# VHH binders against Sushi domain-containing protein 2 (SUSD2), part 16

Target 1, 195 residues: Sushi domain-containing protein 2 (SUSD2), of Homo sapiens (Human) (q9ugt4r445to639)
Amino acid sequence: RLASAFGDPHFVTFDGTNFTFNGRGEYVLLEAALTDLRVQARAQPGTMSNGTETRGTGLTAVAVQEGNSDVVEVRLANRTGGLEVLLNQEVLSFTEQSWMDLKGMFLSVAAGDRVSIMLASGAGLEVSVQGPFLSVSVLLPEKFLTHTHGLLGTLNNDPTDDFTLHSGRVLPPGTSPQELFLFGANWTVHNASSL
Key: E = the ipSAE of ESMFold2; O = the ipSAE of OpenDDE; V2 = 0.75 times the mean of E and O plus 0.25 times the DockQ between their complexes.

## First folded at step 11 (VHH; framework vhh_7mjh_2)

Design z1 (from y1 with Y100R; at its last look DockQ between E and O 0.74; V2 from the best seeds 0.70)
Fold by ESMFold2, look of step 11:
Structure z1 (fold): chain B 195 residues (1-195), chain A 122 residues (1-122)
Amino acid sequence: as target 1 above (195 residues)
Amino acid sequence: EVQLVESGGGLVQPGGSLRLSCAASGFTFSSYSMSWVRQAPGKGLEWIGRIYAGGSTDYNPSLKSLVTISRDNSKNTLYLQMNSLRAEDTATYYCARHPRWGSYGPDAFDIWGQGTTVTVSS
């Protein structure tokens, strides 16, 4: 099953719920205890090609680890028009290769600054540039059914519980914009959990 | 031509240390996971450990305290550091390449070196 985040940032959960969360900071997109999968993202104001900041925020980085795998971060490069990949917090160069066999994951980079990550569980992550921000897609195999939490929601074929807080409390379907912001803020990454 | 060439073997006293090298050529070394494997006289193959493209390692639990695997991607070279060597560490040591992870799985080897012999004897 597919979930995505793009734009300012607009989220489409695994069960199809749409929402916008215009926060700034680092957030949990996905946690799945089944494989100890963690996907985190950084939301910031973007920089347009003319140097001006965007009015809202969007994703500028995404990081992933599964179990004791290597940690990969994909972020917007400081220069326009590209992605930068970090392996265990060190910048990688793809001048001589387009793929790497990493611990617990397979990393590839394609033309047009598209980064793909396949995890040992079969989960996949695809990151590309969209305007001043990242576009992120997460694909989960069926075994993750009922095992996900975070901004991308609970994968259980029922979108009504996609806004589940850390505590287990579920926000109702008619949630106000303020309550959606609290949902997003509830999934803030803390120092001990940061990838 | 894809090639792996081990070096650094020889006679070593018990308790000594030795570093083996594996020079890689003909492929993009920095993309691949690599392993060391050994074969003692009259015995089967024994997997020593793996190093992934990014430098993370996995070891045979029985050998973990004796060995360290490292790589220098700028020199296309894989290393095996062995410490506190014992007579039972006498073997031919091979480096081996894992194929692309997504195509073949993590336990297969598609390219082997010729081996270098280590003899631990007083």
Scores: ipSAE 0.496, ipTM 0.820, lowest interface PAE 1.8, mean pLDDT 82
Fold by OpenDDE, look of step 11:
Structure z1 (fold): chain B 195 residues (1-195), chain A 122 residues (1-122)
Amino acid sequence: as target 1 above (195 residues)
Amino acid sequence: EVQLVESGGGLVQPGGSLRLSCAASGFTFSSYSMSWVRQAPGKGLEWIGRIYAGGSTDYNPSLKSLVTISRDNSKNTLYLQMNSLRAEDTATYYCARHPRWGSYGPDAFDIWGQGTTVTVSS
């Protein structure tokens, strides 16, 4: 099942719910206790090609870890507009290789603007540059049904519970923009848990 | 062609230390996970440990305190540092490559070296 986040940023949950959340900070896209999968994203104002900063926010970094796997972060490069990949907080160079067999992960980089991450669980991430922001797609196998939470929702084929707070409280479909913002803010990553 | 060549084996006294090397050629070494495996005379294969492309390591719990696996990607070389060697550490030591996105088990390795022999004796 596919979930995505892109643009300013627009979210499509695993169950197909669409919403926009323009918070600034680090947020939980996905957590799954099943494999201790964690996907976090950073939302910031973007920088256009002409050097102007955008009014809205977008995803500028994504970090992923599963269990005791390596930690991979993909972020926008400050000056080049391409992607920068960090392994356990150290910048990787892909001058000689386009893929790496990592602990609990398989990492591949294409053309400097697309990164694919396959996890031991079968989960996968695709991160690409689109304009001043990142586009992030998360692919989950069926075993993750009922086992996900975060901004990308609960994978259970029920879109009505996609706005589930960290507490477990479910906001109704059609929640107001103000309430939706609070939903997004509810999934802020605290400093101690930042990947 | 893909090749792994171990070196550094020899005779060592109990309590001694030894560092083995594995020279890789014919492939992008920096992308692959590598393992050390040994076989004592008359015994089966024993997995020692694995180092991933990024430098993370996994070890056999029974050997973790005695071995350290490292790599130098600039030299396409894998290393096995062994300390406090015992007679029971006498074996032929092999380096092996994990396939791209490899699994553990019988199919864990796709390329092997010829091995280097370590003899621990007084």
Scores: ipSAE 0.867, ipTM 0.925, lowest interface PAE 0.4, mean pLDDT 94
ESMFold2 (binder alone), look of step 11: mean pLDDT 85; pTM 0.855

Design z2 (at its last look DockQ between E and O 0.91; V2 from the best seeds 0.00; counts 0 for: pae E 3.0 > 2)
Fold by OpenDDE, look of step 11:
Structure z2 (fold): chain B 195 residues (1-195), chain A 119 residues (1-119)
Amino acid sequence: as target 1 above (195 residues)
Amino acid sequence: EVQLVESGGGLVQPGGSLRLSCAASGFTFSSYSMSWVRQAPGKGLEWIGRIYAGGSTDYNPSLKSLVTISRDNSKNTLYLQMNSLRAEDTATYYCARHPRWGSYAFDIWGQGTTVTVSS
């Protein structure tokens, strides 16, 4: 099942719910206790080619870890407009290599603007540069059914519970943009939990 | 040509230390996970440990306290540091490459280097 986040940013949950959340900060895209999968994203104002800052926010970094796997962060490069990849908080160089066999994951970089991450669980991430922001796609095998939460929702083929707060409270479909903002804010990553 | 060449083996006294090296060539070393494996005379293969491309390691629990695996990608070299060596550590030591997105399998082996622990 596929979920995605792109633009300013627009979210499509695993169950197909669409919403926009343009908060600034670090947020939980996905958590799954099944494999201790964690996907976090950072949303910031973008910088256009002319040096001006965008009014809205977009994803500028994504970090992923599963269990005791390595931690990979993909972020926009400040100077080049391309992607920068961090492994366990250290910047990687892909001048000589386009892929790495990492602990619990496989990392590949294509053309300097797309990063693919395959996890041992079968989960996958695709991160690419789209304008001044990142586009993030998360693909989960069906064994994750009922086992996900975060901004990308609960994978259970029920779109009506996609806006589930950290507390477990479910916001109804058709929630206002203002309430959706609070929903998004509810999934803020605390500093201690930041990947 | 893809090749792994072990070195550093020899005779060492009990309680001694030894560092083995494995020189890789013919492939992008920095992309691959590598393992050390040993075979004692008359015994089967024993997995020692693995180091991933990023430097993370997994060890055989029975050997974890006695060995450290590291790598220097700038030198295309894999290392095995062994401490407090015992007679039962006498073996031929091999380095092996895990294939791309490898599991527990190996696709390339070195010729091995022999370590003899004896008083």
Scores: ipSAE 0.858, ipTM 0.925, lowest interface PAE 0.4, mean pLDDT 94
Fold by ESMFold2, look of step 11:
Structure z2 (fold): chain B 195 residues (1-195), chain A 119 residues (1-119)
Amino acid sequence: as target 1 above (195 residues)
Amino acid sequence: EVQLVESGGGLVQPGGSLRLSCAASGFTFSSYSMSWVRQAPGKGLEWIGRIYAGGSTDYNPSLKSLVTISRDNSKNTLYLQMNSLRAEDTATYYCARHPRWGSYAFDIWGQGTTVTVSS
């Protein structure tokens, strides 16, 4: 089961619900207690080649940890327009290798603009560059059924509850832009839980 | 040719410390997880611990307070620091490479270096 976030940022949940949340800050894309999986993203204005910021926001970084695994962050590189990978908050060099066997995850890098991460649970992330922003895809094996929360929704084959808040309250299908903002803001990462 | 060569073994007094080295060649050391394994005379293999490419470690719970595994990717070298050594730590110590993701097997072993702890 696949979910994605791309563009402005546009989200496609694991159950196929589409929405846009144009916020600024760090957000929970996915949490799954089953494996202690956490995926967080930063949304912010992009920078264009003339130095001007975009008016909307998009994803500029994504971070992942599962259980006591290493922590990987993938972010837009400042200078070259590709991707930069951080391992436990330290920038990695891929001068001699295109892959690494990390604690709890397998990391590979293609062409400096695509990063793939496979987690011990079988979950996978693919991160690539999309204009001034990131495109993120998350693939979950079947065992995560009924165990996911966050902006990528509840994986239960029922899209009507994909907008579930921290409290367990479900926003109705067909919600207004203001109510979608509440959903997005509800999943804001607080400082102590940031990866 | 892929090769692992241990060094630093020898005779050590009880309570002493010793650091073993494992020099790697013929492969991209910085991509792979590595382990230390030991074998006491007449005994089976005992896994000591694993270090991942990024420096994170897992240890045999019975040994974790006595050993530290580290690596220097710029020198293609794996290390085992042992402290407070006892006679039962007498063994041949091997470094071993884990194959790519998903395997518990070791595909490359060193020749071993012998540590003897006696007074």
Scores: ipSAE 0.332, ipTM 0.757, lowest interface PAE 3.0, mean pLDDT 82
ESMFold2 (binder alone), look of step 11: mean pLDDT 88; pTM 0.879

Design z3 (at its last look DockQ between E and O 0.82; V2 from the best seeds 0.70)
Fold by OpenDDE, look of step 11:
Structure z3 (fold): chain B 195 residues (1-195), chain A 120 residues (1-120)
Amino acid sequence: as target 1 above (195 residues)
Amino acid sequence: EVQLVESGGGLVQPGGSLRLSCAASGFTFSSYSMSWVRQAPGKGLEWIGRIYAGGSTDYNPSLKSLVTISRDNSKNTLYLQMNSLRAEDTATYYCARHPRWGSYDAFDIWGQGTTVTVSS
């Protein structure tokens, strides 16, 4: 099942729910206790062509880890418009290689603007540059049914519970923009848990 | 064209140390996970440890305290540092490459091995 986040930023949950959340900070896109999968994203204002910052935010970085795997972060490169990949907090170079066999994951880079990450569980991520922000797609195998939470929702073929707080409280599908913002904010990553 | 060549083996006294090298050629070494494996006389293969492309390592729990695996991608070389060697560490040591996606413990290429003899 596919979920995605793109633009400034728009989210499509695993169960097909669409919403926009323009928070600034680091947020939990996905957590799954099944494999201790964690996907986090950083949202920041974009920089327009004239040098001014946008009012809204977009994803500027994505980090992923599963169990005791390596930690991979994909972020927008400073002022180059491309991608930068970090492995366990160190910048990788792909001048001589386009892929790496890492602990618990397989990393591949295409043309400097698209990164694919395959996890041992079968989960996959694709991160690409889309304008001034990142586009993130997460693909999960069926075994993750009922085992996910975060901004990308609970994978269970029920879109009505996609706005689930980390407390387990479910907000209704017709929640107001103000409540939706609080939902997003509820999934803020605290410093101690940041990948 | 793809090749692994081990070196550094020899005779060492008990309690001694030894560093083995494995020179890789014919492929993008920096992309692959590598392992060390050994075979003692009359015994089966024993996995020593693995190093991923990024430098992370996994070790055989029975050998973890005695070995360190490292790599120098700029030299296309894999290393095995062994300390406090014992007679039971006498074996032929092989380096082996993991296939492109190494979610399983399989090897697609091997070196010819280098022999280590621990004896007084």
Scores: ipSAE 0.870, ipTM 0.931, lowest interface PAE 0.4, mean pLDDT 94
Fold by ESMFold2, look of step 11:
Structure z3 (fold): chain B 195 residues (1-195), chain A 120 residues (1-120)
Amino acid sequence: as target 1 above (195 residues)
Amino acid sequence: EVQLVESGGGLVQPGGSLRLSCAASGFTFSSYSMSWVRQAPGKGLEWIGRIYAGGSTDYNPSLKSLVTISRDNSKNTLYLQMNSLRAEDTATYYCARHPRWGSYDAFDIWGQGTTVTVSS
């Protein structure tokens, strides 16, 4: 099952719920205890080609780790355009290869603007450039059913509980913009848990 | 032709150190995970450890205190540093490539081996 985050930023959960959360900071897109999978994203104002900032926010980085795998971050490149990949917080160069066999994951780079990560669990992450921001897609195998949390929702074929807070409280369908902001803020990454 | 060529073996005193090298050619070394494996005379194969393309390592727990695996992707070379060698470390040492696809413990390319003898 697929979930995505793109634009300013617009989210489509694993069960198909749509929402927009225009926050700034680092957020949990996905946690799954089944495999100790963690996907986090950074949302911030974008920098346009003329050096000015966008008025809203969008995703500028995403990081992933599963269990004791290597930690991969994909982010917008500061000076060269396209994507920059960090492995365990060190920038990688893809001058001679388009793929790498990493601990717990397989990393592939296509055309310099699309990064694919396949995790040992079968989970997949795809990151591409979208204007001043990133587009992120997450694909989960069926075994993750009922095992996910975070901004991308609970994968259980029931979209009515996709807005589940850390406490387990479920925000109802038709939730107001103020309540959606609380849902997004509820999934803020704390400093100690940052990838 | 895809090749792995080990070097650096020889005779060493107990307590001594050696660094083995494995020169890779014919493939994109920087993409692949690599392992060292050894075989003592008359014994089976013993996995020493693995280094992933990004430099992370896993070791056989019984050997971890004796060995360090590293790689230099700019030179297409894999290394095995061995310290505090004992007679039981006498073996032929092989480097091996993990396949792009397949089993966690499978190896699709092997070197010819280099022999280490630890004796007084």
Scores: ipSAE 0.458, ipTM 0.815, lowest interface PAE 2.0, mean pLDDT 82
ESMFold2 (binder alone), look of step 11: mean pLDDT 88; pTM 0.881

Design z4 (at its last look DockQ between E and O 0.73; V2 from the best seeds 0.68)
Fold by ESMFold2, look of step 11:
Structure z4 (fold): chain B 195 residues (1-195), chain A 121 residues (1-121)
Amino acid sequence: as target 1 above (195 residues)
Amino acid sequence: EVQLVESGGGLVQPGGSLRLSCAASGFTFSSYSMSWVRQAPGKGLEWIGRIYAGGSTDYNPSLKSLVTISRDNSKNTLYLQMNSLRAEDTATYYCARHPRWGSYPDAFDIWGQGTTVTVSS
């Protein structure tokens, strides 16, 4: 099943719940203990092509690791308008190659505008540029059913628990905008757990 | 033409060290995972270890303490460092390329001709 994050940033969970969370910082999009999958994103104001900042926030970076795989970060490249890929915190060059066979994942880059990551579990990420921000899609195979947490919700064909806090508390359907912001902020990444 | 060429083999005394090289050409070396494999006289193939495009490694547990695999993507070269060599390490050593992931996992599609290491005194 697919979940996505794009725009300012707008989230569509694995079970179809929509929400917007205009935070600033690093956040857990997805954690799945089944394979030790972790996906984190950074939200911050964007830089428009004319050099000014946007008034809201959006995703500017996303990082992924599964188990003891390599760690890949995809972020907006300043001044070039495309994406920059980091492998284990070092910038990669794709001038001579468009794909890499990494530990636990397969990385593919299309024209500097789109990065695809396939994980050994069958999970996949697609990252592309959307205006001053990036757009992220996450595809999970069925074995992840009931094993996901984070801003992209719980994959279980039941959207009523998509707003599960880090503590395990579930916010009910119809949660107020104030409680949705609390949900988003609840999944903040601290430096010690940052990828 | 796609080629892998090993070098650095030879005669070495027990307890000694040796560094093997594998020069790659005709393909984008920096995209592929690579392995070292050896074959002792009269024996089957023994996988030594793998290095992924990004530099991460996996080793045969029985050899892990004796070997180090590295790569220099700017020189299209794969290396095998072997230490504390024993007579049982006498073998022909091959470098091999893993196929593009998702196509033929757990197989090798290109092999070198091998370089022979003899450990004897």
Scores: ipSAE 0.470, ipTM 0.810, lowest interface PAE 2.0, mean pLDDT 82
Fold by OpenDDE, look of step 11:
Parts: sequence; structure tokens; C-alpha cells
Structure z4 (fold): chain B 195 residues (1-195), chain A 121 residues (1-121)
Amino acid sequence: as target 1 above (195 residues)
Amino acid sequence: EVQLVESGGGLVQPGGSLRLSCAASGFTFSSYSMSWVRQAPGKGLEWIGRIYAGGSTDYNPSLKSLVTISRDNSKNTLYLQMNSLRAEDTATYYCARHPRWGSYPDAFDIWGQGTTVTVSS
């Protein structure tokens, strides 16, 4: 099942719910206790081609870890507009290689603007540059059914519970934009848990 | 064309140290995970440890305190540092490459010819 986050930023949950959340900070896109999968994203204002800052935010970095795997972060490069990949907080160079066999994951980089991460669980991530922001897609195998939470929702074929708070409380469909913002903010990553 | 060549084996006294090397050629060494495996006379293969492309390592719990695996991607070389060697560490030591996506620690697609280590007084 596929979930996505893109633009300023628009979210499509695993169960197909669409919403926009323009928070600034680091947020939990996905957590799954099944494999201790964690996907976090950083949302910041973007820089347009004319040098002005965007009014809204977009994803500028994504970090992923599963269990005791390596930690991979994909972020927008400050100068080039391309992607930078960090492995355990160190910038990787892909001058001689386009893929790496890492602990608990397989990393592939294409043309400097697309990164694919395959996890041992079978989960996958694709991160690409789209305008001034990142586009993130997360693909989960069926075993993750009922085992996910975060901004990308609960994978259970029920879109009515996609706005589940960290507490487990479910916001109803048709939640107001204001309440939806609070929903997004509810999934803020605290400094101690930041990847 | 793909090749692994071990070196550094020899005779060492108990309590001694030894560093083995594995020279890789014919492939992008920096992308692959590598392992060390040994075989003592009359015994089966024993996995020593693995180093991933990014430098992370996994070790056999029974050997973790005695070995360190490292790599120098600029030299396409894999290393095995062994300390406090014992007679039971006498074996032929092999370096092996993991396949492109090898989740199983004992899955290998390429082997070296091996280098022999003898620990004796």
C-alpha cells in the first residue's frame, strides 16, 4: 500500500485520505511497532527560483530507521537544489556508486534527484525533488495492516480513522482546517526522538 | 573478473595478534557488504562477522571480543584484526562478498581462496 507526501505539503494516507498540513518542524510520517519502523520528515519554507521564501512549508528532509538498522536521511541540498543523503549523520558521496548495501536497508540513488530505500521488512521509500520541496512515497507490505500510525494514517482500509492522534483518539472525517492543523502538530517529533 | 584475495596469514604464538587483508577487484567494492568466514581443520564453516557498505558491523557473539572488521574503500580492501589468538583459532580464513541485497548474514556470492592462520607455541 502506498502513501505520499508532496508539495506544500499534501498528504495521501495509506487508505487514500487527502489533507494538507503546513506545519513547520519535524513530524512523524509513519511509525510501526511491528518492526520499529520510523519515518520522520522536516517541513520548512522553501526557496523559490527568484530567491523569495514560500509562504507555505514543504518537506525538506526525510529520515528513516527500522529496528537497529542504519539511519538514512535524505534532504534538499542547500546550494545545488539536488539531494543529499546522510548515513548515520554523515554525508554520503555517490561519485563512484549508485547504491549501497547498508545495515537493514538497501539504498539507491538515481541522477542525484531520486533516492530509493528498501528496508529489511519489505517497506520502501522513494524520495525525490519536486520544485522547492521533497516528494516522499512510502510503500508497505500487507503485514503492516493495523500496525501503522502518524501523518500517513493507519493502514487498515478504513479511511475514517486516518486522523488518529498520538493518544489514539480518532478525529472524525470532515475535520476543520484548524483541527486538522492541530492533528498535524500532534505528531511533532520531540528532540529526544529525532532521527 | 570479480576477485577476492586474502593475505596476512601465517604462524603466530598464542596470545598474539594478526591482521588479515582481503583485496577486492572487478566490482564496486564500496557498495557491497563483506564478511569473514573461517574453517578449522576437520570442522565446518564458521561466520566471523560482517561489515556493511556504510561501515556498520555485525559479529559472531562468540568471537566479538577477539575480532574487529574494518574496510578501506579507497584501497578496495577488507581487514580482519584478531587479538589474543588461541590454538582453536587455527583455521583457513576467507573473505566473502554478500550479494547486492543480502539480508541473510551467511549468504555469499563470491569467495576468496583463503589464507591460513596457525596458532601454535
Scores: ipSAE 0.868, ipTM 0.928, lowest interface PAE 0.4, mean pLDDT 94
ESMFold2 (binder alone), look of step 11: mean pLDDT 87; pTM 0.870

Design z5 (from y6 with S33T; at its last look DockQ between E and O 0.72; V2 from the best seeds 0.68)
Fold by OpenDDE, look of step 11:
Structure z5 (fold): chain B 195 residues (1-195), chain A 123 residues (1-123)
Amino acid sequence: as target 1 above (195 residues)
Amino acid sequence: EVQLVESGGGLVQPGGSLRLSCAASGFTFSSYTMSWVRQAPGKGLEWIGRIYAGGSTDYNPSLKSLVTISRDNSKNTLYLQMNSLRAEDTATYYCARHPRWGTSYGPDAFDIWGQGTTVTVSS
């Protein structure tokens, strides 16, 4: 099943719910206790090619870890418009290689603007540059059914519970933009939990 | 062609240390997970440990305190540091490459092997 986040930023949950959340900070896109999968994203104002800063926020970095796997972060390169990949907080160079076999992960980079991450669980991420922000797609196998939470929702074929707070409280469909902002803010990553 | 060549083996006294090297050629070494495996005379293969492309390592729990695996991607070289060697560490030591997205150490875990280097621990 596919979920995605793109633009300023728009979210499509695993169950197909669409919403926009323009918070600034680090947020939990996905957590799954099944494999201790964690996907976090950083939202910031973007810089367009002409040097102008965007009015809204977008995703500028994504970090992923599963269990005791390596930690991979993909972020927009500073003023280059490309991607930068960090392994356990160290910048990787892909001048001579396009893929790496990592602990619990398989990493591949294409053309400097697309990164694919395959996890041991079968989960996958694709991160690409689209304008001043990142586009993030998360692919989960069916075994993750009922085992996900975060901004990308609960994978259970029920869109009505996609706005589930960290507490477990479910906001109803049709929640106002103001309440959706609070929903997004509820999934802020605390400093101690930042990947 | 793809090749692995081990070196550094020899005779060492009990309690001694030894560092083995494995020179890789014919492939993008920095992308692959590599392992060390040994075979003592008359015994089966024993997995020592592995190092992923990014530098993370896994070790055989029975050998973890005695060995350290490292790599220098700029030299396309894999290393095995062994300390406090014992007579039972006498074996031929092999470096082996894991195929892409290969994380096990079973029979199909490796697609390329070196010729091996022999270590003899004796007083």
Scores: ipSAE 0.854, ipTM 0.917, lowest interface PAE 0.5, mean pLDDT 94
Fold by ESMFold2, look of step 11:
Parts: structure tokens; sequence; C-alpha cells
Structure z5 (fold): chain B 195 residues (1-195), chain A 123 residues (1-123)
């Protein structure tokens, strides 16, 4: 199953729920205890090609780790406007290769503007540039059914519980803008859990 | 052509240390996971450990305290540091390349092997 985050930032959950959460900070997109999978994203104002900042926010970085795998971050490059990949918090160069076999994951870069990550579990991420922000897609195999939490929702073929807070409390479908902000803020990453 | 060439073997006294090198050519070394494997005379193969493209390592638990695997991607070279050597560490040591993720090979197969370098631990 597929979930996405893109634009300002707009989210489409694994079960198809759509929402926008215009926060600033670092957020949990996905946690799955089944494989100890964690996907986090940074939302902030973007930098347009003329150097000015956007008024709203969008995703500018995404990080992933599964179990004791290597940690990969993909972020907007501050000089070139393309993508930059960090491996265990150090910038990675793709001068001679378009792919790397990492611990617990397979990393590939296509055309310098799309990064694909395959995890040992079969989960996958694709990251590309969308204007001043990132576009992120997450693909989960069937075994993750009933095992996901975070801004990308609960994968259980029931969109009515996609707005599940960290506590387990479920916000109803059609939630007001104020309640959606609480849902988004509820999944804020704190410094101790940051990738 | 794709090649792996080990070097640095020889005679060493018990308790000594030795660093082996593996020179890689003919492929994009920096993309691949690499392993060290050894074979004592008349015995089967024993996996020592591996190093992923990004530098993370996994070791055979029985050897973990005695060995360190490293790589220098700028020199296309894989290294094996061995310490506190004993007579039972006498073997031919091979470097081997793991197949690319998602290839037709099985997960425990190595698709390229070096010729080996011999280490003899004797007083």
Amino acid sequence: as target 1 above (195 residues)
Amino acid sequence: EVQLVESGGGLVQPGGSLRLSCAASGFTFSSYTMSWVRQAPGKGLEWIGRIYAGGSTDYNPSLKSLVTISRDNSKNTLYLQMNSLRAEDTATYYCARHPRWGTSYGPDAFDIWGQGTTVTVSS
C-alpha cells in the first residue's frame, strides 16, 4: 500500500484519507513496530529559485531507519536546488555510482532528482523534488496491515481511524482544521527520538 | 575484467597482528558489500565478516573481538586487520563480493572471489 506527502504539505494516508498540516518542525510520518521501521520528515518554509522563502511550509527532508539499518536522510540541497543524501549524518557522493548496497537497505538515485530506498522488510520510499519542497511516497507490503502509526495513518483498510493520536485516541473523520493541527502536532519528533 | 587480489599474508608468530589488503578492479567497488572468508588447510570455508558500501560492518560472532574490516573506496581497497593471532588462524584468506541486492544469486552466495593470501601462524 501507498501513502504520500507533498506540497504544502499535503498528506494522503495509506487508506486514502487526505489532509493538509502546515506545521514547522520534525514529524513522524510512519512508525511500524513489526520491523522497527521509522520514517520522519522535516517541514519548514522552502527556498524558491530566486532565493526567497515561501510563505507556507512543506517537506524539506525525510529520514528513514529500519531496525539497526543504516540511517538515510534525503534533503533539499542548499546550493544546487536538487537532492542531497546523507548516510548516518554524513553527506554521500554519487559521482561514480547510481546505487549502493547499505546495511538493511538498498539506495538508488535516478537522474539526480529521484531517490529510491528499499528496506529489508520490503518497504520502499521514493523521494523527489516538487518545487521548493520534497515529494515523498511510501510503499508498504501486505504484512504491515494493522501495524502502522503516524501522519500517514493506520493501514487497516479503514480510513476512519487514520487520525489516531500517539495515545491511541482516534479523531473522527471530517475533523476540523483545529483538530487536524492537533493531530499533526501530536506526532512531533522530539530530540531524543530524532533520526 | 573483474578482479579481487589479496595481499599481506605470510608467517607470523602467535600473539602477533597482521593486516591483509584486497585490491578491487573492473567494477564500481563503492557500490558493493564485501566479505572476508578463510579456509584452514583441509577444512571448510569460514565467514569472517562483511562491510557494506557505507562502512557498516557485521562479523562472525566467534571472531568479532579479533578482527576489524575496513574499506577505502578512493583506493578500491578492502582491509582485514587481525590481532592476537593463534595457530588455528592459519588459513588462506579470501575477499569476496556480495551480489547486488535483488540479483538472481542467493543471499549467501558470493559472485566474485579473489585468489587468496596465505597466513601461517607458527612459532
Scores: ipSAE 0.472, ipTM 0.798, lowest interface PAE 2.0, mean pLDDT 83
ESMFold2 (binder alone), look of step 11: mean pLDDT 84; pTM 0.845

